# VH-VL binders against Putative dimethyl sulfoxide reductase iron-sulfur subunit B (dmsB): the designs that were tried, part 27

Target 1, 262 residues: Putative dimethyl sulfoxide reductase iron-sulfur subunit B (dmsB), of Halobacterium salinarum (q9hr73)
Amino acid sequence: MTNYGLVIDQERCIGCQSCSLTCKQENNVPMGQFWNRVLTQGGDHVDTPSGDYPEGGDGGTLEMTYQPTACQHCENAPCVKVCPVNATYTRDDGIVEIDYDKCMGCRYCMAACPYNARVFNWDEPEHRPEDGTGDVAERPQGVVEKCTFCSHRVEDGLDPACVVNCPADARIFGDLDDDDSTVSKYIAEYDTHQLLDEKGTDPSTYYINGEMSPGRPWKSKKLESELDDDEAAKAARRRSGSVENGYDVTPHVPAETAGGDD

## First folded at step 4 (VH-VL)

Design m12 (framework fv_pasotuxizumab)
Fold by ESMFold2-Fast, scan of step 4:
Structure m12 (fold): chain C 262 residues (1-262), chain A 122 residues (1-122), chain B 107 residues (1-107)
Amino acid sequence: as target 1 above (262 residues)
Amino acid sequence: QVQLVESGGGLVKPGESLRLSCAASGFTFSDYYMSWVRQAPGKGLEWVAYISSSGSYIYYSDIIKGRFTISRDNAKNSLYLQMNSLKAEDTAVYYCARGDYSYGFRDAFDIWGQGTLVTVSS
Amino acid sequence: DIQMTQSPSSLSASVGDRVTITCRASQDISNYLAWYQQKPGQAPKSLIYAASSLQSDVPSRFSGSASGTDFTLTISSVQSEDFATYYCQQYDSYPWTFGGGTKLEIK
């Protein structure tokens, strides 16, 4: 009865965009698109400062809190409800996915998502004049896509790429239905918030705001040597394919794609 | 509610052995790491040994390494310290101490037992 | 091994005084520092973890702070029950090490 979720510690987030760039590398996200964006305007929470005041000076001084935002993997997802062909669906483990074979490109799910977490793959622009009106003209079908919690990694026992490669250790991933999981203990220890909680979507992503108590010290440099045996095994899984400075910049390739035998 | 109770201390001669026990109650013993910490008469605190919640990771102070063995029995909610080749310098009150994990990392001790006195004297 | 140096070894104060006890690590331990209180004939009691976080049931007059490798335990207004020996401990790297202790005595 796994139910995957994510905690983002805004107190630790330094706004470096590594999570966004790592996501693009891991998932081959097209140029010009991002499945994860880092917001600088402040959040919807009362305790998160807003940068909309017309204050002069050094510029950017009022925007000190960063809010990485991707698909929240909501339990009551509006994007699932509005899909006329059931291409957007919720897995038994809580991950909200899109079946690209069923997606019609109508973009109703994009309009329904209060987090603006979905992107549309426009058909490649084919500039004429040779583009005929023949019956057999190729018409690649546009589809919507979004953060998948790196389900291809998670199914192989690895954490999402944005979690593994966060230099500030601001992200923790795991099973929300396991009270002994690190993510559940994190949520229990800190006063966590969900984005746009008033919308009633029940996100599986939780945030610690930058005005609260300091986060517990993570020791990224000596991480594995300080963990007990169960945590060391998890750390080893997170570091699959790690290269240069301990960060995993190589996309994970599932075993089936590599030939699938022995 | 949460309690750690040490036992097994006493007077022994140099070169002899003693086994200390620590009985845990009021919490899920298997969720916490455990340590032994000692204090010689009139002196400060000295860490002796660590054992992870599962028992798979064990660390010792170099002063007692090879002579003392830490172990735990999660089914019996008990922690042990087997002390061999005891020396006069091992005379101390021995405390068991509990620690939790935060975000997968070891936290500081939060609960201590009342201690058991070990005296090594001829 | 990481050496923890406590200053002073003893300190005299009157009820109502503000008291500060200092602990210095021989190398970077981040905020993996704890403070313990021990009264004569008793087991240590955990006061502070992660350099500045209070344990449950610890009065708010106790606080901890960190500046690089220097750590401070402050008692904002000493009460009669606070006269005890205080120890710092690093839990960054094995072997875990304690400071030598600071005895807080009534003046």
Scores: ipSAE 0.000, ipTM 0.399, lowest interface PAE 17.3, mean pLDDT 75

Design m13 (from m08 with heavy chain S53N Y57T R98K G99D Y100L D101Y S102G G103S W104G Y105W E106Y Y107A; framework fv_pasotuxizumab)
Fold by ESMFold2-Fast, scan of step 4:
Structure m13 (fold): chain C 262 residues (1-262), chain A 121 residues (1-121), chain B 107 residues (1-107)
Amino acid sequence: as target 1 above (262 residues)
Amino acid sequence: QVQLVESGGGLVKPGESLRLSCAASGFTFSDYYMSWVRQAPGKGLEWVAYISNSGSTIYYSDIIKGRFTISRDNAKNSLYLQMNSLKAEDTAVYYCAKDLYGSGWYAFDYWGQGTLVTVSS
Amino acid sequence: DIQMTQSPSSLSASVGDRVTITCRASQDISNYLAWYQQKPGQAPKSLIYAASSLQSDVPSRFSGSASGTDFTLTISSVQSEDFATYYCQQYDSYPWTFGGGTKLEIK
């Protein structure tokens, strides 16, 4: 059985915000809301178990790290457990989804989420012209929303928009239950961690953290040398999907809904 | 067999423009990130520009940003570098280079033979 | 930007000698380091990627190693065709940066 997950390689992340902006474009996320945020040392940050940092320095030896944060798609999701109408649920493929027809707007799931990954649509969504481009469904009013792992893209064999349009290729998406998948190989070969893992939510999002100490053994691994040409070609095809020469800016519209309802 | 063949170099005056081309064969061009790297006479290697397999993501060296434009035509298996407002400091052999793996952000495995660009009066 | 400091700038050796060239990154680049060989008038040739993995058709006398931010290229027994300029390159973070080069000269 497919079990989707994501690895974010913080050593490659350059903080450019493309993942956040592409997510807004792909999913018609309204002004003032973000399903995917890129956190830095100086901003609001998610607590991590690390705690380590250089002492007494002038800051000259510190590296800035970026932590893209969205819904973690937890296996043991508090947001699923607290929903009184079962609007928030976990799909068989591991994606945590919201049934907007069932959502009553109580926001208990927002209070239960330790990652602050959920937003609430108080009014009819506002869009700037640049955000309103494409055939993606208009966002519903009076409901809670979050990152969907771009399930509309994934169901058609494409990677999430934030994965495809990461300039640093810092995001690896795939099936965690397939030991031969690139995402599984990264988790097996590198020291990955989950955000707030002490809370027991068991995220499906994993991070490769840039440590402040030089020369750690896990950083010496050669996973990329094991990615053969055939696997690389398959990854490139998945990124571009139906667009032969790569991903264009146009949001993906699923085939079975194309030309259906207006 | 993988081959990269550059063309378009020559002698130009400061302020003029040149367009370099790199013709690729022997691999699926549309699956790989590509770079331009230059080398001034008697000097070391200097990265110029980097383009994703689809052409959607592009990076430039600060030294040539605003003057050079990298592009590609996957239907023609060709990589391009449009060089505007050329300066004497741009005199170099220009190489196109292919990433080892299609995922990008990796070492180069193949380089073209290079094309010489000379900018002088 | 990540600075790659390569040393020495030049090195003289005789056929059969063991030669070591070093490259130091200004910050942690994991193993995302490549080595290239360039002969006069020719394009660079890929030797090593991921700090220690040999490219196809590169002789086994070439090897690479990493220790923290320090990287070494070793030629265990120099042959006449090995006299060339060698460059390291980091591909961990944008912008890509190269070392200044090491010219291996015949004694």
Scores: ipSAE 0.000, ipTM 0.398, lowest interface PAE 17.1, mean pLDDT 76

Design m14 (framework fv_sutimlimab)
Fold by ESMFold2-Fast, scan of step 4:
Structure m14 (fold): chain C 262 residues (1-262), chain A 121 residues (1-121), chain B 109 residues (1-109)
Amino acid sequence: as target 1 above (262 residues)
Amino acid sequence: EVQLVESGGGLVKPGGSLRLSCAASGFTFSDYAMSWVRQAPGKGLEWVAAISSGGSYTYYADSVKGRFTISRDNSKNTLYLQMNSLRAEDTALYYCARGYDSGWYEYFDYWGQGTLVTVSS
Amino acid sequence: QIVLTQSPATLSLSPGERATMSCRASQSVSSDYLAWYQQKPGKAPKLWIYAASSLQSGVPSRFSGSGSGTDYTLTISSLQPEDFATYYCQQYYSWPPYTFGQGTKLEIK
C-alpha cells in the first residue's frame, strides 16, 4: 500500500519562497492565505519574496535555517477526530483530505491542528486581478482548506508542485512504505525529526539537517551513488509536469474537473 | 469594550473545593478560546487550563490535571473553573484570560482583575 | 514542556535610559510564538508584544521585541516613568501547556 510522505532538507532550503508561490499558482489560493509558509527557526516567518534572498544563488552565504511548514498529513490526525461531519478524513494513501461537500465551516479542525495548517474561505475572496489563475478551479467558499500534497497531481503520476519547483531541490516526496523509494532512503540515512513530535500526531512530513552553525554553506551531504538516479528522476518529473526552466508555468487540471465548475 | 470579571475566590481548607466564575462582556464570547492563569503571591504567572470557543476541547497543566475542570456556558457568557482537592500550592490570584482565536495565536489579549484563592488551615 | 528563563531578575534604571531584557527558551519556539506582558503592582497583566515583535494596539513605539530560536529580547529605547513594571514572556509555539518566564522587574534606580 502506498503511504505518501515528504522529507524537507533544511540545509538545502534557501528561503526563496518558490514552494509557497507555486502552491498558490497550482491551487489558486487567494491573496492573504498560505497553505505553505517558510519560517525561520527562531526568527520571523517569511511569506513573500524578500530583498534578503541570498546573493550568489544556492552557493551564497546565509546564516539562517528555514523551516517550510504546511499540513503535515498526520497518521494520528486530531483534525480528523474532531470533525463532526467526517469531512476531514485520511485516505488509504496517507493523504489527509477535506470533502468540501461535507464541510460545514465550524473550524473545529483549525483549533485541533497544532501546525496552524488550515485556512477558512470566507465569502468574497481577496484575489488580486494579476494572480493570473483564470483557468484553474475557483476555491470553494464557506469551507476549511489546507495543503493536499497536490493530490490532483499525485493521482496523475506527478509530484506536488512545491516539490517539482523547488530550485534548491530541498524536498523529497514519495512512498514511505517502499524501502527502495528515495524518501525512504533519506529517512534511513539521515537523522530526521518531525514537528511537535511530542504531540503524538505522527506526521508524514520529516525534516533533516535542521541544525546548522552560523555562516555554514547551504549544502548537505548526500548518498552520492544512490541519489544520482533520483536527481535524474526529479528532472524527468519536472519535464513531464510541463515545466519551463525548472518551474511549473501551467497549473495541472485533472480531466474530471476540466470543462466545468463541478 | 472588553471586560472579564472573576468571582468565587475565598479561603478554603486543604482538600476542599471552590468554583470560580468569569463573566465576559463587550465581545462575542462564543468566538474565543478562554484560559485560566494563576499567580501565587509575589510569584510569576502560571497557565492552568484552557477551553475551546465551543467548549468541546479542554486542556490542563499537569499540576492541576484530574483535580480542576474548566467549562463554559456560552448562553450566559460565563467561564468556570471547578477546583477540587485543593492544596496549599494552589493559593494564588486566578485570572480569566481571553485567547486570541487562532491555532497559532494562543496569547492572551485581555485579562480580568483576578480573584484570590487562599488554601490554608 | 518548554521552560522560559528571563534575565536579569531585576533591572534598576533611570528615566531616559535604554532598557534591555532577555527571555531564553529551553528549545526553539520560532520567532512568531512568543508574547510579552506588562504587569504593574496590584494590576492584571496586559498584552504588550505578540509574535515576538508586533506591538499591541496602544503600546508606545519606544518598545520593541526581537529574537530568534531560543533567544528573545524586549527593548525600551528611552524609559518613561510609566514603563516601570514587571515584564513576562510567554511561548505559544505548540498547543498547551503554555508557559511563562519568571519575570523581569524594571524598577527606578
Scores: ipSAE 0.000, ipTM 0.394, lowest interface PAE 17.0, mean pLDDT 76

Design m15 (from m14 with heavy chain Y100G S102W G103F W104G Y105E E106L; framework fv_sutimlimab)
Fold by ESMFold2-Fast, scan of step 4:
Structure m15 (fold): chain C 262 residues (1-262), chain A 121 residues (1-121), chain B 109 residues (1-109)
Amino acid sequence: as target 1 above (262 residues)
Amino acid sequence: EVQLVESGGGLVKPGGSLRLSCAASGFTFSDYAMSWVRQAPGKGLEWVAAISSGGSYTYYADSVKGRFTISRDNSKNTLYLQMNSLRAEDTALYYCARGGDWFGELYFDYWGQGTLVTVSS
Amino acid sequence: QIVLTQSPATLSLSPGERATMSCRASQSVSSDYLAWYQQKPGKAPKLWIYAASSLQSGVPSRFSGSGSGTDYTLTISSLQPEDFATYYCQQYYSWPPYTFGQGTKLEIK
């Protein structure tokens, strides 16, 4: 069976927050909530920039380490174990999902998550007109939510939005149980680690934490001005190939919702 | 400025051996994964082998596993393909190609001119 | 391994016409891991499109790529004489083997 996982290369991560912005747009995440946070030294959350604007920021000039953190999709997930109504469960493909119809809002799963990866929807989502509404599904209220690995995209053969729109190419997504997958070979090639591995949750998300590994270029984190033409083109590709608007943040509409069969 | 120049091809009898070389210039060779891709006369492209930027991992098409060995010498900016136990179906133009970096970007952005390998009795 | 099937095998068209060719994968690949190559007789292939839809530097804007999952398409909006060549799709989602389609030969009618 497929077992989805993610590698995040902290040496390449430039802290631009595109992963957080594209996740909010793709999944219609309410104002004030984040499913994907970019942490800095000391664990401080880096908020999204005010307004929508491209990567033309100063993020890459800071000499610090960034740690994008979302649901780790753990193999031994405490959030699954504590759910009294079995609303939180692990899919056959390894994705930890929430059945919103079963969720009673007790928030035990939030207390059990050592990654602080879950949010609770107290009220109807606050959205501005034209901002993250329209054709994208409204978020439910009175339930817990978190990163889904963009299962709606993955089921249609697309990578998660945060993966495809990372301008630093810092994210690799794929099948951990396929030894021939890029994600599996990257885990085998480089020194990777799991967040809070002492907790025994066995995350499906792996990090490269700034150590130089065999075969890695020594200058893995670069300022935009230091990128050669090939590196700049790759960064632009992760922004969906457009530099005019910065990122392609158009949400994916799943095939099953297109037109129906009536 | 990126250039890849293959050499070492030729005529060989079935069961023979050949060693192909690819001289790279115009980029930091040790930063890139490299591949060999072949094309039989009048046929399509077939990926043969790949090697990671540091040489730690090598990958082969099933048709050549156990017979071909890909290697690299980053100090000489050179990629190699050692071909043993050659068969008639290995007859092809062999291209050296530069893959992307390690983050799943192994499309082939630069190709050499190719070197012809003919396996004939 | 992922098998890529291209159709049609041969496209016979005249300059100025629209060309559309398909690449179908035997299993889903992420759109970020599909490329197209152009090869003219006697020459090495050239990278033309990567990540399904991103044009390589120097590729004319009349070319476009699209698709997701198992179905991908390369389109040329108005054929020029220099566009007649063989086009190959390639997936780099499954590592290894990296696989190519069998090619679509675009020829003058």
Scores: ipSAE 0.000, ipTM 0.415, lowest interface PAE 15.1, mean pLDDT 76

Design m16 (framework fv_sutimlimab)
Fold by ESMFold2-Fast, scan of step 4:
Structure m16 (fold): chain C 262 residues (1-262), chain A 122 residues (1-122), chain B 109 residues (1-109)
Amino acid sequence: as target 1 above (262 residues)
Amino acid sequence: EVQLVESGGGLVKPGGSLRLSCAASGFTFSDYAMSWVRQAPGKGLEWVAAISSGGSYTYYADSVKGRFTISRDNSKNTLYLQMNSLRAEDTALYYCARSEPLYGDYVPFDYWGQGTLVTVSS
Amino acid sequence: QIVLTQSPATLSLSPGERATMSCRASQSVSSDYLAWYQQKPGKAPKLWIYAASSLQSGVPSRFSGSGSGTDYTLTISSLQPEDFATYYCQQYYSWPPYTFGQGTKLEIK
């Protein structure tokens, strides 16, 4: 059986916010909401206004660590247990979904989520033409929403948008139950951890922190000024998500939602 | 300077065994997964086996699964391939290649050894 | 397993000419994890291009890679004598197994 999971390599993450912006574009997430947040080591949210990226891509200090945080897609999900109408449920492939037609807006799932991964649509979401995603539906009103692991992409054999468009390649997605998958090899080879593992939610998202991993070599942190010209140019291209790196920023529209004539 | 040097090849009869070695230098060996890739005389490249950086996970091509065993000794910077139940179709140059890094860019086989010839013949 | 098919099998050209060779995958190579290797007679293969279009350090700028999904191309804008070799494509997305194309032999006309 397929069991989807995600590894986030914090040593590779440069805090550029591409994962948050790509998620908003792919899923038509309205202004003021984020399904994926990039947090600093101290828990401060990094804002994504135009031109507000941390200087040097690493947060401007050797000690800066970033923690991208979204729905963890837990195997023992509290949000599923508390839903009085079974709108929040776990799919056979491990993805935690919300059936918007059943959601009554009670927000018990938000209170139960220890990761603060859910948002509530109090008003009809604002649709911006410049953020338009073609056939991607406008967000529904009066319901709770969250990261879906881009199930619309995954069902068509594609990786989540935040995985494909990460300039630092800090995200690895795949089948946790396939020992030969890249995601499983990373979990086995590197010392990984789950957020708030003491809560017993059993997340399907794992984090690599190289400083805490016995047997894993520590990657030296470099100031932007210490990179040679080739390294700096490569890092800049990765941050831009250029076509040379194979990144595709075009939102995926499933076949079943692309058709239709009146 | 990265260097990989293979040894252990030779002439062996069908059903026999050989153990190949690859001595690595010029980089932190334990930071990289390693692979064996073979090339039959006048033919193309065929991936044979891979081992994770720590040695905990091994992967094999279907053609060698159950007969070949890949292993490594990080304290000696050496990669091994134990070949059992050898067949005529295993005749090839066997290359040691550096593969997936623990972290950093995923660049495939960026460095290769010179190859060691294995001939399976009566 | 992704099967890679290269064409043509042999390409006969003169120095100074443009060379173009293709690699087709039986299914999409996600993340464009497609590499090209150069192999000269009696020598080990050398990584030439990775991520479909990124030149390995030390590779001359006359080489370029392009393509995505199932169709990939290696181009040499103006052939030099040292470029005559066999070129192999390889996918490193869907592994195990890593798979290679059968090779394109670039030879002097």
Scores: ipSAE 0.000, ipTM 0.401, lowest interface PAE 16.8, mean pLDDT 77

Design m17 (framework fv_sutimlimab)
Fold by ESMFold2-Fast, scan of step 4:
Structure m17 (fold): chain C 262 residues (1-262), chain A 123 residues (1-123), chain B 109 residues (1-109)
Amino acid sequence: as target 1 above (262 residues)
Amino acid sequence: EVQLVESGGGLVKPGGSLRLSCAASGFTFSDYAMSWVRQAPGKGLEWVAAISSGGSYTYYADSVKGRFTISRDNSKNTLYLQMNSLRAEDTALYYCARGGYSGYDLYGAFDIWGQGTLVTVSS
Amino acid sequence: QIVLTQSPATLSLSPGERATMSCRASQSVSSDYLAWYQQKPGKAPKLWIYAASSLQSGVPSRFSGSGSGTDYTLTISSLQPEDFATYYCQQYYSWPPYTFGQGTKLEIK
């Protein structure tokens, strides 16, 4: 049987927040709520990504690990156990889902979730864009919501939006019960861990431990013998996504888009 | 209807530049990594460049590194290839193709191709 | 760079015959990252097989792919006239660059 899961490669993750933005766009999540949060070491949200960097911004010896955190889709989910009306349930494919018609808004599942992965939709929006209009009317009010592994996309043969739109390719989604799947091979090849494993929730989300220093190439056990130091450093730089790295580019007003032959 | 349409090919002298475009339709362009693959007359296929779905990460074949730049505009559903310092060896039909991800079973295979645009580098 | 070597370079057969062509990698690749393409003269390539053995939608069941590690095979059980084309293997193992074999030309005898 299909058992969906996710690997997040912390060695590739650069903390850019694209997964959070993409999730909001795909699922019409209102302002002020997070289905997916990018955390720094210690579980805090990523603060302002600007300001002072060590010695000219070259990274120095500062090590930063980012930990995107959403619903872990636990096999032994506390949120399922505490729901008095069985609104929260586990699908046959491993996705933990909420039946909004059954949810009574008690929020016991929020208190039971050790990952702080659930949000509550108040009857009136508490925060709206300063200048503008957004379509948040389609999210149900008075119920709890969370990451769904984009089940609407998965049911149509597409990967979750945060997986497809991760610029660092730090997310791998697939069938954990298929030993030949890419997600299963990543779990087999790399040292992976589950968040708060001492809680016994048995998450379907796995993390590749990010012990890479900012100045070191990304460690790839598959390609270590094929990469020399220069090639590994170049690959790590390209994964960072600077459009100026490795070529001259003018992303705002290229000659071909602003004219050319007149 | 899912389709990719290339344009911008032509005749150029060695050392010159060209910019190729690829217009995508019939699918959510911003959900897919995209690539350029070329084929010299009478020869096989050569992967040239790939770009992530969000446009932030790019990959190049060693033969074109430092000379070619891949980019995309998701608001216009368009993929680009800026080719500088062109050489006779760059003469080929250039295909736009959907795919180019690492870490995904299907995405590294190219499931949709354009018909190609011919680039000829000669004096 | 992983080099893919296809053999034979040319395969001359008649309709109804069985076709078998090989793709050998210079180093081990996962079968999850091996694809085959069909290309007819003057046309763009078409994805035919991905993950070594999975047929792309619309590909006839007479086609099959197999293999693992360094050795991969595409087989056509009973050739039809429309099957005569050039076939390319491709690896997309983890990180780019992605490489193609030189192609096997299947031609009518």
Scores: ipSAE 0.000, ipTM 0.384, lowest interface PAE 18.2, mean pLDDT 75

Design m18 (framework fv_sutimlimab)
Fold by ESMFold2-Fast, scan of step 4:
Order: sequence, then C-alpha cells, then structure tokens
Structure m18 (fold): chain C 262 residues (1-262), chain A 122 residues (1-122), chain B 109 residues (1-109)
Amino acid sequence: as target 1 above (262 residues)
Amino acid sequence: EVQLVESGGGLVKPGGSLRLSCAASGFTFSDYAMSWVRQAPGKGLEWVAAISYSGGYTYYADSVKGRFTISRDNSKNTLYLQMNSLRAEDTALYYCARGDYSYGFRDAFDIWGQGTLVTVSS
Amino acid sequence: QIVLTQSPATLSLSPGERATMSCRASQSVSSDYLAWYQQKPGKAPKLWIYAASSLQSGVPSRFSGSGSGTDYTLTISSLQPEDFATYYCQQYYSWPPYTFGQGTKLEIK
C-alpha cells in the first residue's frame, strides 16, 4: 500500500523560495497566502532590503539553514481530530486532504495545527492581476486550505510541483512503504527528523540537517545507488581524497546531540 | 565517453538573433544542472545562464537578462540558448558546461563543450 | 556578487621551477566551493582542482591547491612543458552568479 512522504534536505536547500513560488503558481494560491514557507534558522540574515547591511553584514563565516515548511501530512493529524464535520481526512495513501463540500469554515483545524500550515479563504480572495492567468480556476471560498502534496499531479503519476522544480534537488518524494524507493533510502541513509516530534502528530515529512565533517567535500550528496557509472567514480575519488593520511572513505561522524548528558 | 557538443554559432548583425544547441551524450542528462559560459576573444570566462535538471528554473547574468533564454529538452539530451537583441559585447566563444556532482548548482564544471563562436559585427 | 582577483596576471618561469599563483575573494568563500581550471590556447577549460584542494581525475600530483576564507593558492611543484597554460579560479558558493578570476597566464621564460 502506497504511503506518500517527503524528505527535505536542508543541507542542499539554498533558500531561493522557488518551492513557495511554484506551489503558488501550480495551485493558484491567492496573494498574501502561502502553502509552503521557507524559514531561516541561523546565520546572517537581512533585516532591511537596503543600506549598509543588504545581506546582514559582510557575509561573515556564518551559514544560514533554511527550513521549508508546509503541511506535514501527519499520520496522527490534530486537524483531522478537531474537524466537527469530518471535512479534513487522511487518504489511504497518507495524504491529508480537505473535502471542500463539507468544510464549514470554522477554522478549528488551523488552531490545532502546530505547523501553522493552514490558510482560510475569505468570501472574496485577493489576487494580484499578475499572479494568475485568465483561465486558472479560483480557489474555493469560505473554506480552509493547505498543501495537498499536489494530489492532482500525484494521481496522474507526477511528483509535486515543489519537488520537480527545486533547483537544488532538496526534496525527495515517494512511497514510504517501499523500501526500494528513493525517499525510503534517504530516510535509512541519513539521520532524519520530524518537526515537533514531541507533539506526537507523526509527520510524513522528514528533514535532513546534514553532517559537516572536515573530511567531507560536500555537505549532502546523492545516494550511491542513484549515481550513474561516471558519478560513482567521482564519489569514490572524493572519498579516497577526504584526508591526507590516506583514508579510503569520508569518515563517519557521530550523531550530534544537543547539550545534556542525562 | 561523456561529451558535450555545441553548434549554432556564427556571424550576426547587432540586434539580430541566434540559437545555440548543446548535444549531451554518455551520461544521464536529466540528472544535471547545465550552464552556458562565454569567453570574449583574448579575455576571461563569464558565466551567462544556468538551468535546473528539470528545466523548471533558469538563472541569468545581469548582462543578458531579458535578452537570452536558456532551455532544455531532456527527451533529446539537448541544451539550448536563444540569444536575442545581440550586441557587440556579446561576441564570444560560448561553452556548454555540466555541474560535476550534485543535482543542484553548487558544483564546479567538470565537462565542457568545444565552444561555438558567436560574432556580432556590422 | 563575489569578485575573484588573481595574481600575478602573468607568471614567466622555466621548466623545473615552482609556480605559485593566488586567488583572492572579495568576501569569504567556503573552500568546498572553489575550483581551478586549466585552459590552453584554442581549447576549452578543464576542471583541474575542485573544493580548493581536491585534484580532478588525471591531474598530476605535482599540482596542489590550498586556502580558506578569502585567500586561495594553486602550486605546481616542478613545472613541465605541458603545464604552461592560463589558470582560472572560480567560486560556486555565492550563487547566482558564478564568478571567475581574470586568469593567471603561465608562460615559458
């Protein structure tokens, strides 16, 4: 049984916002609303778009970490539990969806979502004239909406728009129940985590923070099983050159643990 | 074995248009971001445009923005550069180049075409 | 945009000598995202060193790259006739745009 999930590789993410913009274009999301947001979690940032600090100083030695955040498609979704008319539901394939015909617009699901992933469409949604084409259908009014994993695309055998159009290939989508799927291999290979795991919502979205090591030439890299013969040769060469002392492979790094020795 | 072969260069008048092609072979073209890099006669290298592995995202140097369009056809393993409103300063050898490891753009260029000469002259 | 400045513009040496050339960035670059290219007249550039210090396959061991932050160096320990070429540094850290240095021409004395 298919169980769709998403891995977001934060080490590959360059913060370009393309996933947010392509989601908005694909799904005709109104001006002022976002189904997918790219958050910053560290390093320098720009406080204002002008003056002496256009990028938060001279660039320093600090790196920013980006966290694209949308509906996590939780297996134990609070938004499903609080819906008084059962408009929000979990599909057999793991996608959390909203039946717009049943949605009453009460917005309890918005308050219940710890990820702030839901938006409400007022009776007259606002659109910039430039944001849509004349033939693109308007979003339904008086209902709550969120990221759908582009179920309209997925049902036709295509990946979500934000996955296909990520220039950094920071998003991997697929069937979590298929051990041979790329998404499952990423979860097995890298130390992934779920946002707000302590809330018990059991997200179907996983994040790779990546690992920085003196011997690693790149932060995050493709799985060896994804490389063609030419790329496999390059990966082997880089591993062999990771340390001057003649190490054959990039050394493994221990899992980082937040402070505390309990 | 891994190869990029460019074509489409030539002599054009200022204000004219030209379309460059780059045929890729020996690797899975759809897995790589691609770029165009130019070199004016006797000068250094200048990056011109880049396109994501899927073709969904394109980026341009400020000097060509609005005049050049990069595109790709993954089913034909071919990269394109449509050049419009050509100027004398666009005269250069144009190289097709492949990123060397990751799907993204933070790669060096490990495979280069032979270059195709574009001359913009009256 | 990061500006890369190479020095010297021209380096005139004899076979057997040590060559050292520099690439200075206008702001800090992670060493993982700095490359060097070798270009001979009439030919396309060849990736020579990536990630500041990693030799591309087929590059002779007499070549080495070093540096971090804003200062990077390419060294050839004992020049061979085939090493006389123009060398360009490139950053791929602050993208877009990719930027290249203006090149160091290594010529025979």
Scores: ipSAE 0.000, ipTM 0.407, lowest interface PAE 16.2, mean pLDDT 76

